# Ledger of designs, part 2: VHH binders against F-box only protein 17 (Fbxo17)

Target 1, 286 residues: F-box only protein 17 (Fbxo17), of Mus musculus (Mouse) (q9qzm8)
Amino acid sequence: MGARPSRRQMTEARRLALTKLPPELLVQVLSHVPPRALVTRCRPVCRAWRDLVDGPSIWLLQLARDRSAEGRALYALAQRCPADADADADADGNRHDEFPFCALARFCLRAPFGRNLIHNSCGEQGFRGWEVEHGGNGWAVEKNLTLVPGAPSQTCFVTSFEWCSKRQLVDLVKEGVWQELLDSGQIEICIADWWGARENCGCIYRLRVRLLDEYENEVVKFSASPNPVLQWTERSCRQVSHVFTNFGKGIRYVSFEQYGRDTRSWVGHYGALVTHSSVRVRIRLS

## First folded at step 10 (VHH; from q01 with T52N)

Design q03
Fold by ESMFold2, look of step 11:
Structure q03 (fold): chain B 286 residues (1-286), chain A 121 residues (1-121)
Amino acid sequence: as target 1 above (286 residues)
Amino acid sequence: EVQLVESGGGVVQPGGSLRLSCAASGFTFDDYALYWYRQAAGIERELIASINSGGSTNYIDSVKGRFTISRDNSENTMYLQMNSLRAEDTGLYYCAAEFTPEEWKGMRDYWGQGTLVTVSS
């Protein structure tokens, strides 16, 4: 029966005990720590912990815990198609204050599968994340007149009486989908957009989505060019969607390019509306 | 230099017909969506007919059934056949071609200078 340790002393004793674990047990213990805590709290502890967090083993164990069909397929691919150790490491600190990490770590930190890789998809943050070219009175953001299913915000971008253009470039590698995974032949890139017009207005809408290589050269393209809409009376927006499959090796970027205008040359924002734009990556099952 | 030149406008009686032409130079129509716009007195220029690269057409209600847009890519020319003309059809008629650039920006239309159609007794 001794003097009771302070909470600080108990925390320090637990850290020291963990540093003495065999590497095999330490990997198992650390694999239960959330990805952000691994890089911010565990990595700085000592060289042995840093080496484990910078290596693949902890991250492979985290992937293995997803027992779904998708998770098992991803785990098998990660083992079969390992990342080049230094090829896609971000040597610079990025705007998220992340350290340069291996591809598996980036995948676990970014969690790119099933997530919409388009930022600010509905204009809820103005034009942040979009490269914009204004025609006429330019793009504006407004509330949706009708519900758009599944949208994270009920807002949209609207165009004017001359062509308005905007684009978002998605870097799949920086979102965590390492190049060898993209090249595996088992990745699908799903895109969608919702578009429409003001009630009783006409519009023209165009979508071009391009898969680009490392040098930003076009490798494959999808285009939607619907006939002009002369009068919009629908309760909801129209959806366009496409799945890129079998796109070969060397894809790195998705260029999501939208265009719209009105048909009546009205001053103001009476052109095509766009919202809930999406780029999602998934593993092809079987 | 890119140019679109309309022709075929003129004065016609109500119920009459005209055929407008739009000839392109400096580029070919092959993959372009093409348009006819009309500007009547007191109103802004409005799209009245469109034809895409595959030949699919669309019209505003006031001209549907009376006007026919067509294209002849071998002659690099677009047409608007206007039948059963009405006084309300009077105006300047512009052709346009939708330019889709290689770069994501610079989307625009090429425009003609307009050809005048007057429907008057």
Scores: ipSAE 0.776, ipTM 0.924, lowest interface PAE 0.7, mean pLDDT 87
Fold by OpenDDE, look of step 11:
Structure q03 (fold): chain B 286 residues (1-286), chain A 121 residues (1-121)
Amino acid sequence: as target 1 above (286 residues)
Amino acid sequence: EVQLVESGGGVVQPGGSLRLSCAASGFTFDDYALYWYRQAAGIERELIASINSGGSTNYIDSVKGRFTISRDNSENTMYLQMNSLRAEDTGLYYCAAEFTPEEWKGMRDYWGQGTLVTVSS
């Protein structure tokens, strides 16, 4: 009765068989493995596999398989605008150890296109991910008064009787959009925000979104200054949106800045409601 | 120093008119949203009229059709024309200018000292 090789032995034998493949064929095979599995399962196999996973070849093949218009556009850009391996070296040469992978690998792993890059956009996690300045009684998190369509949570941030401010700084490169891709002129940054007033108290709402360079200098900005919602007028949530196009080279960060206050100077949280904020990146189809 | 100075308040009979002025100094308010607030005795301050940098105006329902907010950027002055005044319009009227800082922090309003409007028989 021949001992059936243990599942571990079969996996090891299969791994050993794959290690005998020429690098070119191995790249082809590995390109069919999902990005997370490449990093968690394939990369640790051996040094040769690690080097292949850390290089651009596998990831380029993965991008080439997306035959959508967006995928084709992205693949074309990835070929023309190769991610410089050294771009993630801080000026001090400290490779942030977190991503030993090429920029393409990071892109494939983080999948930034179409993903909302704002964290905790509805306040479900309190103020996590936000820098906050409190006026009056400060910011609070509450349940939405009305249903906000498409929101991942039916919660909102609420301001007080003095100006409240909050910001989130989105690092586009950390989110997987490599610098050369950003600089290609084919990337669009879509921003949106939902805001409203309480029924019994008006509000003033402001939105400012700034695209910043690596030194956090402002390159371009969008500002929304809608008229105040006065007491007993509109009850519905409003949306502000904008698309940054052709924003030039050197963009690194999106500063998403929200401001609000009430119109009645009431103690408590009767100011502007804000929720379902979004920053999304897409490729422009030529 | 940034300063807003209200003027034009006084005592008026019901049905009368007043024109309030808010003169700004120490800054140009061309790019700023401007506001008129009022505070009646024992009541919290309320926004009654606004004008943005583009000249778009908004009014609380109780003053619609009676009050007109305007701005003269050349004179760095904002106005509130108040017609058909009522006893309920009595209060201290404040001018405010919205200040947006370069940094994300420090959003604030500049305020005047207020001008008293008394509507009485």
Scores: ipSAE 0.850, ipTM 0.954, lowest interface PAE 0.4, mean pLDDT 90

## First folded at step 11 (VHH; from q03 with A33T)

Design r04
Fold by ESMFold2, look of step 12:
Structure r04 (fold): chain B 286 residues (1-286), chain A 121 residues (1-121)
Amino acid sequence: as target 1 above (286 residues)
Amino acid sequence: EVQLVESGGGVVQPGGSLRLSCAASGFTFDDYTLYWYRQAAGIERELIASINSGGSTNYIDSVKGRFTISRDNSENTMYLQMNSLRAEDTGLYYCAAEFTPEEWKGMRDYWGQGTLVTVSS
């Protein structure tokens, strides 16, 4: 009458044994699970596991394993990250997004460092993610005829014979860069854009990038206002870039605002071309 | 009320000179990028010269060396000195000032009414 346990039964016994661990040991075990699997596979196991995944301890242990100078600097700041139940709630207890996890979990899942935080940076999804104001015949999207280093797509936005404007508002906190990290004095915000003129029609290009507080008031501004391109002599796009440092406390948003038009008043899309817009965040160690 | 008023247009023989002025009222133009456009009969307006707030200038090839854009912040006035005029320089000349609003949208230019330059043989 001696039936042997199956491989399935041995797997169940191991899972059952893990649920009986004291929370301190369970945190250590779960800290070795990749972030996505923690959310999708570990969190649903039981209430105790859900509470650990929703809290800071597992994520703090994962951050601690990066022994680089960047990792150590981040870990020191992560230890002060608040873990309360209202981390993303407004004054009325309302949640601002679909991300119910603590700030450290969001950082680990979103992985904001080094990633381009501008969505649809080349127009490969039309105007999705951009607020747009059309002048003349408006903005259009077309294939970029020149190579742009690092661009995820060979598409670009093009403007017309009257000013075309568009902007994207990046919420750094929702992208995983929690407020204390932003306030630390150790964060740099790197922006870049690529622009150019269409053959045989000059253009005017403008860029304004503003760092905004939580009320969307301007705190810091960068503007690029190059001279009009009146003679098209090069087929490659031009780059503009800037690094925001030492911007103080209270920054939450980046407003990335682009403007363009032509110089010859031609009906159609003969104005400035723009593509591969970027906002990236990195830690400053000095 | 924002206004740009051009003056100095007229009839000139080929090889002659004219000095156009653009006076701004209702705003202080010294932080603005300023432009001269030209519109010949039957053709759309074309940018021919620009000057930014730092004094950097830019010209189309057909006027380079003959036209000089300048600004006098104390008089709130921009100028276009036109030398060695040609018949093909005939047209309506507009000044413009680039307006960048506090909001991200509403980017536009302010325009003058234009001043006529006629270069007759």
Scores: ipSAE 0.764, ipTM 0.919, lowest interface PAE 0.7, mean pLDDT 86
Fold by OpenDDE, look of step 11:
Structure r04 (fold): chain B 286 residues (1-286), chain A 121 residues (1-121)
Amino acid sequence: as target 1 above (286 residues)
Amino acid sequence: EVQLVESGGGVVQPGGSLRLSCAASGFTFDDYTLYWYRQAAGIERELIASINSGGSTNYIDSVKGRFTISRDNSENTMYLQMNSLRAEDTGLYYCAAEFTPEEWKGMRDYWGQGTLVTVSS
């Protein structure tokens, strides 16, 4: 009764068989493996596999398989605008060891296109991910007064009787959009925000979104300054949106800045409500 | 130094009219959103009118049709024409200019000292 090789032995034998493949064939085979599995399961196999996973070849093949209009556009850009492996070296030469992968690998792993790059956009996690300045009684998190369509949570941030401010700085490169891709002129940055007032108290709301370079200098900005919502007026949540197009080269960060206060100077949290903020990146289809 | 100075307040009979002025110094308010607030005795300050840099105006319901906010950028002065005044319009009137900082922090309003409007028979 021949001892059936243990599942571990079969996995090792299969691994050994794959290690005998020419690198070109191995790249083809590995390109069919999901991005996370490439990093967590394939990369640790051996040095040769690690080197292949860390290089652009596997990831380019993965991109080539997306036959959508966006996928084709992205693949074309990836070929023309190769991610410089060294761009993630901080000025101090400290390779942030956290991502030994090429920029293309990071892109595939983070999948930034269409993903909301704003964290905790509805305040479900309190103020996590936000820089906050408190006026009056400060910011609070509350349940939405009305249903906000498409929101991942039915919570909102609420301001007080003095100006409250909050900001989130989105690092586009950290989110997976490599610098050469950003500089290609084919990337669009879509921003949106939902805001409203309480029925019994008016509010003033302001939005400013700035695209910043690597030194956090402002390159371009969008500002929304809607008229105040006055007391006993419309309960409806309003949306502000904008698309940055052709924003030039050197963009690194999106500074998403929200401001609000009430119109009645009431103690508590009767100011502007803000929620379901979004920063999304997409490729422009020619 | 940034300064806002209100003027034009006084005592008026019901049905009367007043014109308030807010003169700005130390800055040009051409690009600023400007506000009139009022504070009645024992009540919190309330926004009653606004005018943005484009000239768009907004009013609370209680003053609609009676009050008119305007601005003269050449004189760096904002106005509030108040007609058909009522006893309920009595209060201290403040002008404010919304200041947007270069940095994300420091949003604030510049305030005047206020001018008293008394509507009494």
Scores: ipSAE 0.867, ipTM 0.962, lowest interface PAE 0.4, mean pLDDT 91

## First folded at step 12 (VHH)

Design u01 (from r04 with T100N)
Fold by ESMFold2, fold request of step 16:
Order: sequence, then C-alpha cells, then structure tokens
Structure u01 (fold): chain B 286 residues (1-286), chain A 121 residues (1-121)
Amino acid sequence: as target 1 above (286 residues)
Amino acid sequence: EVQLVESGGGVVQPGGSLRLSCAASGFTFDDYTLYWYRQAAGIERELIASINSGGSTNYIDSVKGRFTISRDNSENTMYLQMNSLRAEDTGLYYCAAEFNPEEWKGMRDYWGQGTLVTVSS
C-alpha cells in the first residue's frame, strides 16, 4: 500500500507536465481540445499555451481532422490563402469586435460551413433577426399546413394584400469565413427559399439575394421572379435555389430579401407564404 | 412623377372586342413586371393578366384564350386585347407596374386610375 497522489496533486502534475512538452507535441495535444475549451480553458493556462491558441497552428490541425474531400480541400485552401493577421484591425491597429482571436479560430468556433447562416428561418422566433416592412395587414407567422422538408420548424411567414418585404443581412466575415477565403475563388454561397400560398389562393413571390462588398454596395445579384400563381393547387411549397460561384473578390455580405402579396386584394393574410430560408457556404470541389 | 394612364375603355356588345392601353410617364417599363387587374361591381380588384420584362405572360382561366396582354417598351405602353367579350367582363380595368427599388424596402405597385369597360346588350 504505497502513498497515492491526491486528486489535486494529479491535476497539478498533469498541468505542469503538459507545460513542459516540446512545442510541436503540445500543439498536437491541444489540437484535440474542442475550440470553445481551447479559448476559455486552455488559453489562460500560461503564456506558452496562450501563444499557441492565438496562433494558427492549432486551428489548422483542427481543420485537418475533417478527412472528407471537403475538409481536405478546406485545409489545403487555408494554407494557400491564409488570413491577414492585421486585416480586422482598425486604422490604429486595434481590434474592436467581440472575437479578438485569429481568423482561423473564428472559423473553428463559429463553424460557418456546417450551418444555415440565416437566423430564425421559419419565423419560429417571430421576426427576430429580420428587418420587416409591412403592407396591407402586414406579415404574420402561421403554422405550416403542409410539411416543408427539412425545415427546423413547421412555421412560415405569410403576406397580405399589399407588398410585404423583409430582409436579413449576413456578415460572412463575422460568421467566420475570412476575407482571403472568400476571395480565393473556391467558395460557393448556396441560397434557398421555400414559397407558396394557401390552397385556392393566388400569390406573387419575389426573392432577391445580393452579394455585397464591405461598403454594402451590390456586386452580384440573384433574383427569382416567378409568374404570379393565380390559384394555388399544389400540395407542397416550391423551392427556389441558387449557387453563387466565381463571384470575384471583395464580397463580405449576403442580403437576403423576400417579398410577397396576394392577387385578389383581400383583407387578411392570403398572400405568398415563405419559410425555410437559407444561406450556406461550401468549398468548391473541382 | 410616376403615372400610369389607362385608355380604350367603353361600351361594347357581347362578342365584341376592345383594346386597352396603359401608358407610363416618369419611368420606363423596360425591367418592370406589368399587370392588368379587373374590378367588377362589389368585388375587390383581382389580377387577370401579367407580363414580365422578358415577355412571359400569365392569365386567369376566365380570360385565357380571349385576352392577350402585350408590351411595347419603345412606346412605354402596355396593352390588353380583349376579344369575345362577355357580360361578366364588365368592370373597371387597372394597369399596375411592380416597383422594386434599389433598397430592400419600398416594394410597391404603381397603379393607374382605371378605365371602364361595359359589356351590354
């Protein structure tokens, strides 16, 4: 029966042993830690760990763990198109955003390739996240009468007898897609929307999605302007989609703009329905 | 100053024909989707025909085959050729143009004042 180190002694010894590892081994060990824990728990340990978390190497190794074709392409691209370390600083070299970490860290923390960048895509949170202009009796949020495939909520936005408009602005850089990655020519921006109308009602639906530069000037536009539907007889909503590719340099924002109304001028919410709006980013595999 | 002015309405016997015009001033039709609406007595106006900037047309079933919407961008004018007119075609006919400004908000239609078509004995 020998003496055993206490629980505190073992955790202290492990911390001290880790801080004495050669840098290349420490980077490998820390690269297995989830991104949030790297920032909140590993970074404060000591200056050596702080320097590793603030540098790119750990985050590149995080990217390398995705062995899919997409992950391998992203890893190679991150090495070829590295983020400018000072690009997010203001004129005097200071950072003023809530994420003072390098661009690779932002990417890993926010994971923009794995999610819909449109918030509140089905109206499940009312109009939160949307800028709205009401026409007629305005927009409303209602339960879907028919299932919309893949929607995170079975709710929709519905329009009235005068044009209803709403818009969401997505800041791709703040979502983690650093500017040099956007400028690489190997990024695609995929957008989609679902629209329709109540059975036996008419509707007019418009979608405008614009890629904007850092000054919010339009650089690229996609518009969907389907012919009015004068009597909706379909059992499900229609999907519109588009992939922006080869869009050049300088893109920062996606402006997702939706419009709808009815065809009969009826009081109430008898116009176009919209739901399950999406903006997704992916790497070109070619 | 944006204006739409309909013309060509009048009284016509059943089975007759009539051609409506909608002239625009203060803007050009070039990239606009254009509409004809009809308002019968006691009913809200309803969309009966549309034509987009590329010339694609759409019609409500009750006028399909009898009415033809067209546009002449060089004359800044839209037309509705109405053939085989029936008593139920009686009403006030409005032209409209879909305005979508450069900003995301301010989407609206421009409307004319309407032109009356009466199909009677």
Scores: ipSAE 0.748, ipTM 0.914, lowest interface PAE 0.8, mean pLDDT 87
Fold by ESMFold2, fold request of step 16:
Structure u01 (fold): chain B 286 residues (1-286), chain A 121 residues (1-121)
Amino acid sequence: as target 1 above (286 residues)
Amino acid sequence: EVQLVESGGGVVQPGGSLRLSCAASGFTFDDYTLYWYRQAAGIERELIASINSGGSTNYIDSVKGRFTISRDNSENTMYLQMNSLRAEDTGLYYCAAEFNPEEWKGMRDYWGQGTLVTVSS
């Protein structure tokens, strides 16, 4: 050629050199790429790269690199309770269109152990993500007057003079916790909620969190039914929390259901408030 | 259908006593939280006493030591014993039972029709 390669030619030459790697080494190289970049930038490079991204090996290597006790336990568990190769496939073996990647890819992309699975946990997006039933003057969203530790937003949902109810359904499998992992006996589901009332107001608060099977039938339940608070005098909200363990096989959903009202039948939003609701999943370390 | 019927209201002089009853039909009280509310003239009804399924009770400050909520599950009846009555206790008294259905929505209280208590000199 005799001319120096352009920056575009050098980029193409580097891409070509990577595609010449033996598959075993290419898998190791690609396993260092962040999950979103694998699916958005690496997968379209060529057929060989697409096949690697669509297969399990890259994703297993990413799991193996977490050397914490949790990461080592997860990797060992993934080996002993592997995702069904057809878990996301239709009857003809094709992957589901909504999420075309294998279950391990879904886990790495969704990162379900690293985040709160409740969407819009403080009302910062209004009622988006919540199914609601309004009683009295209904639910409202207000700014917190006191700090709620760890909340992503300092806002809350407030209830009225008749029962207000709302619910969010979390699909653990869709969030990346494949069914065999859930069935392993090594998964804990941690839930929490923060509740209270306006200063000198009364409230009644209820929480019901249910673990449901694939048909949405209740299998396990946690309920919190604190005594009514007839005058709220505390400077902070109260936390309710629970850890589901040893819940058996067949769990797929978490139904997070919360309820509130006032005690004085006042027009407006003087009932129980809720915020910073959470569902988190972790591996059990026994 | 769940129904609650209050009884025992009437006219009493200050310092007197009165016992209200709330009889339930269509369900058994055993596992339910039960409430007494009071509606005085010119204000909305407010919770004055509660009793949960385990027998734990709660009262507003103005009635503590004077009123006693209780339940008799064998008679499917809740009571409010009201002692040392004052003119300010005059009002319509409602019993209520907290209903939490199997479905996530439909949470509500069942209410009685109320029984009037008048404390007059």
Scores: ipSAE 0.777, ipTM 0.925, lowest interface PAE 0.7, mean pLDDT 87
Fold by ESMFold2, look of step 12:
Structure u01 (fold): chain B 286 residues (1-286), chain A 121 residues (1-121)
Amino acid sequence: as target 1 above (286 residues)
Amino acid sequence: EVQLVESGGGVVQPGGSLRLSCAASGFTFDDYTLYWYRQAAGIERELIASINSGGSTNYIDSVKGRFTISRDNSENTMYLQMNSLRAEDTGLYYCAAEFNPEEWKGMRDYWGQGTLVTVSS
C-alpha cells in the first residue's frame, strides 16, 4: 500500500518551490486561487502567505482580470479602498468571517454583483428567508400556470382574502458591497417583482422597497400600488421594476416588502400571486 | 377611534339613482386607497370600485359607465354615484380604506358597517 503525499505534504512542497519565485510572481500565482481556498487553505501555509491573503494586492489582481467596462470601473474604485475599509465587526461565526480580511476579500468571497440577493425568490423553499404575516387563510406556495420569464423556479406565493404581507431584509455590506463602494455614487440597486391574479378572482398587489441606513431608518423608498386586477379586465403575470440611483451616502440595507389579497373575499388562496422577487447590485457606467 | 360610516342607501326603482357617502373619523383619507364593496344575498363582499390617492379609478364591468367613485379629501368623504340602477345592484354597500403602516406588517383595511341599497319595482 505505498504512501500517498498528504494534502499538507503537497502544500509544503508547493510552498518550498514557490520560495524561489520573485514576490511579484508569488502574488500572481496566489491570485489564481479561488477566494474560499485562499482563505481556508493558502492563508495558513506561512506568515508570508497570510500577509498576502490579509492584504489587498491578491484581491486587486483578481478584480483587475475583468477587462470589461464594468470591471475597469469597479477596479478603479477598489484601488481607492484603504486596508481597513471594512471596519465592520461582523464576525458572525462563519469560517469566512473568522479571519481578518480587507473589504476587497469580502467582495470577492461573496460575489454580490449580478446575483439575486433575495433568497428563496419563488417560494421553492417554502417561506425560508422571509418574515411573514398571514391574513385570511394565509400565504401558500403553488406552481405557476403561466411562464414567468427568467424565474429560477416556476413556483409562486399566493395570498388570501385578507392582507398577506412578507418582507426580506438584504444586508448589502454583509453581501460584500463595502460602504465606500455604496457611497461612491456609482452603484445602482435594481429591484423587480412579478405578480398577477387568478383569472377567476381579482387581486390587489402592493410593493414597497426601502433603502435603509445602518440604523434601519428609511432613506429612499419606491412603492408600487397598481389598480386592482379584476378577473374580467386584466390578465396576470406583470413585472414591476425600479432602479435606485444617486441615493447618497449611508445606505446599508434593502427592505423588500410585498403585500396581496383578493377582491372577492373568497375563503382560500385566491389573492395576488407573487414570484421571482429580486434585488441586484451593479456598477453604473453612464 | 377609526371609523367609516356609510350613508345614502335606500329603496329606489329600476333606472333610478342614489348617491352613497362614506365619512371617515379618527384619520384622514389623504394618502389612502379607497374602495366600495357590494354584498348581494348569498355572496361574499366583492370589490366594485376603487380610487387611489392620485384619483385613478377602477370598476368592475357590470357597473362601469353607471357608477362613479369620487373622493373629497377636504371633507374626508368618499362617494359612489349610482345611476341606471338595476335589480342586480341590490345589496349592502361597504366602504373600505387601505391601511398601510410604516412597519412592514400590520397591513389591513378599515371597513364601514354597510348601507343597504334596494332596487325594486
Scores: ipSAE 0.783, ipTM 0.930, lowest interface PAE 0.7, mean pLDDT 86
Fold by ESMFold2, look of step 13:
Structure u01 (fold): chain B 286 residues (1-286), chain A 121 residues (1-121)
Amino acid sequence: as target 1 above (286 residues)
Amino acid sequence: EVQLVESGGGVVQPGGSLRLSCAASGFTFDDYTLYWYRQAAGIERELIASINSGGSTNYIDSVKGRFTISRDNSENTMYLQMNSLRAEDTGLYYCAAEFNPEEWKGMRDYWGQGTLVTVSS
């Protein structure tokens, strides 16, 4: 004969009890909720909760949760270089419709630090996310012949007998790295690419990575122009990498541009192989 | 109009030497990576030597130690000094310059028309 409340009824009672908490306790309770649940489950509860989720304080507490050296440095920077309330606004002060939350919320939800900001980095989704220009017989996607360490897929892009080019534009602000954080002088942008060639063929590989301002004008450039590889005899791809530091204020985009071709003019896909392209953001500790 | 013109080809005996030149008009070599390609009868053009804007060079194994690529930006000319020539060096020799535009697309090479080198046995 025992009866107990349904799971839905008990969940509702918990939400109503939390709604009545003093503001000081409510902030502490909500600061422990994962970012996605704050937006999807906590925000709709009532206006008081909506105001807390839409404000910056809970999200700053989320940042404080990482007690590593990196997390502590980021938290200190977030306090010194706080996001501007108008960061996403256009010239008229309007905000984009698709992401109404504050910049700290975007950071917490997207979690951009340490994550590869290049989409489709190995060609596992064809050319999705890439702007391409086909030379010769054009780009193709193939399985890797050798393991590429850390790649999310063992596939690569392959070039042909005339220059093949492709580009991806990363919007760091939309990925959650707010402008004041980028401008702080304590952010590093790490890029890498893996490249190689088919056994018994040579290749020419070029990489150009540019940091652009909000108008897409070039501010900083890194170029890799290794000597042509006239015969590929290695069993592994080569890595190129660079760390942008001290790049000044106003950076918003990373333009990741890569190029390849063969050295023997062979019909087909015998040019440079590229894969596991990456753009990562981190905090400078020194 | 942008053009590359090779010169210096001819007939030479095995073991002999020959110096090829590639002169540019309509642009200057200053910041370009430059190439020599060779096309033997019955095969496609193959890159045999390169030199970047900083003077760093690269060669295929079959010409390494015998051929020397060089550039003279003041004369807007690139050279290929070919020593210890062999019968297998016979072919058309093309120069090329790597054009890399400001935009991310439009990457291409400028090509010469070729100069014939014949090594008589």
Scores: ipSAE 0.755, ipTM 0.916, lowest interface PAE 0.8, mean pLDDT 87

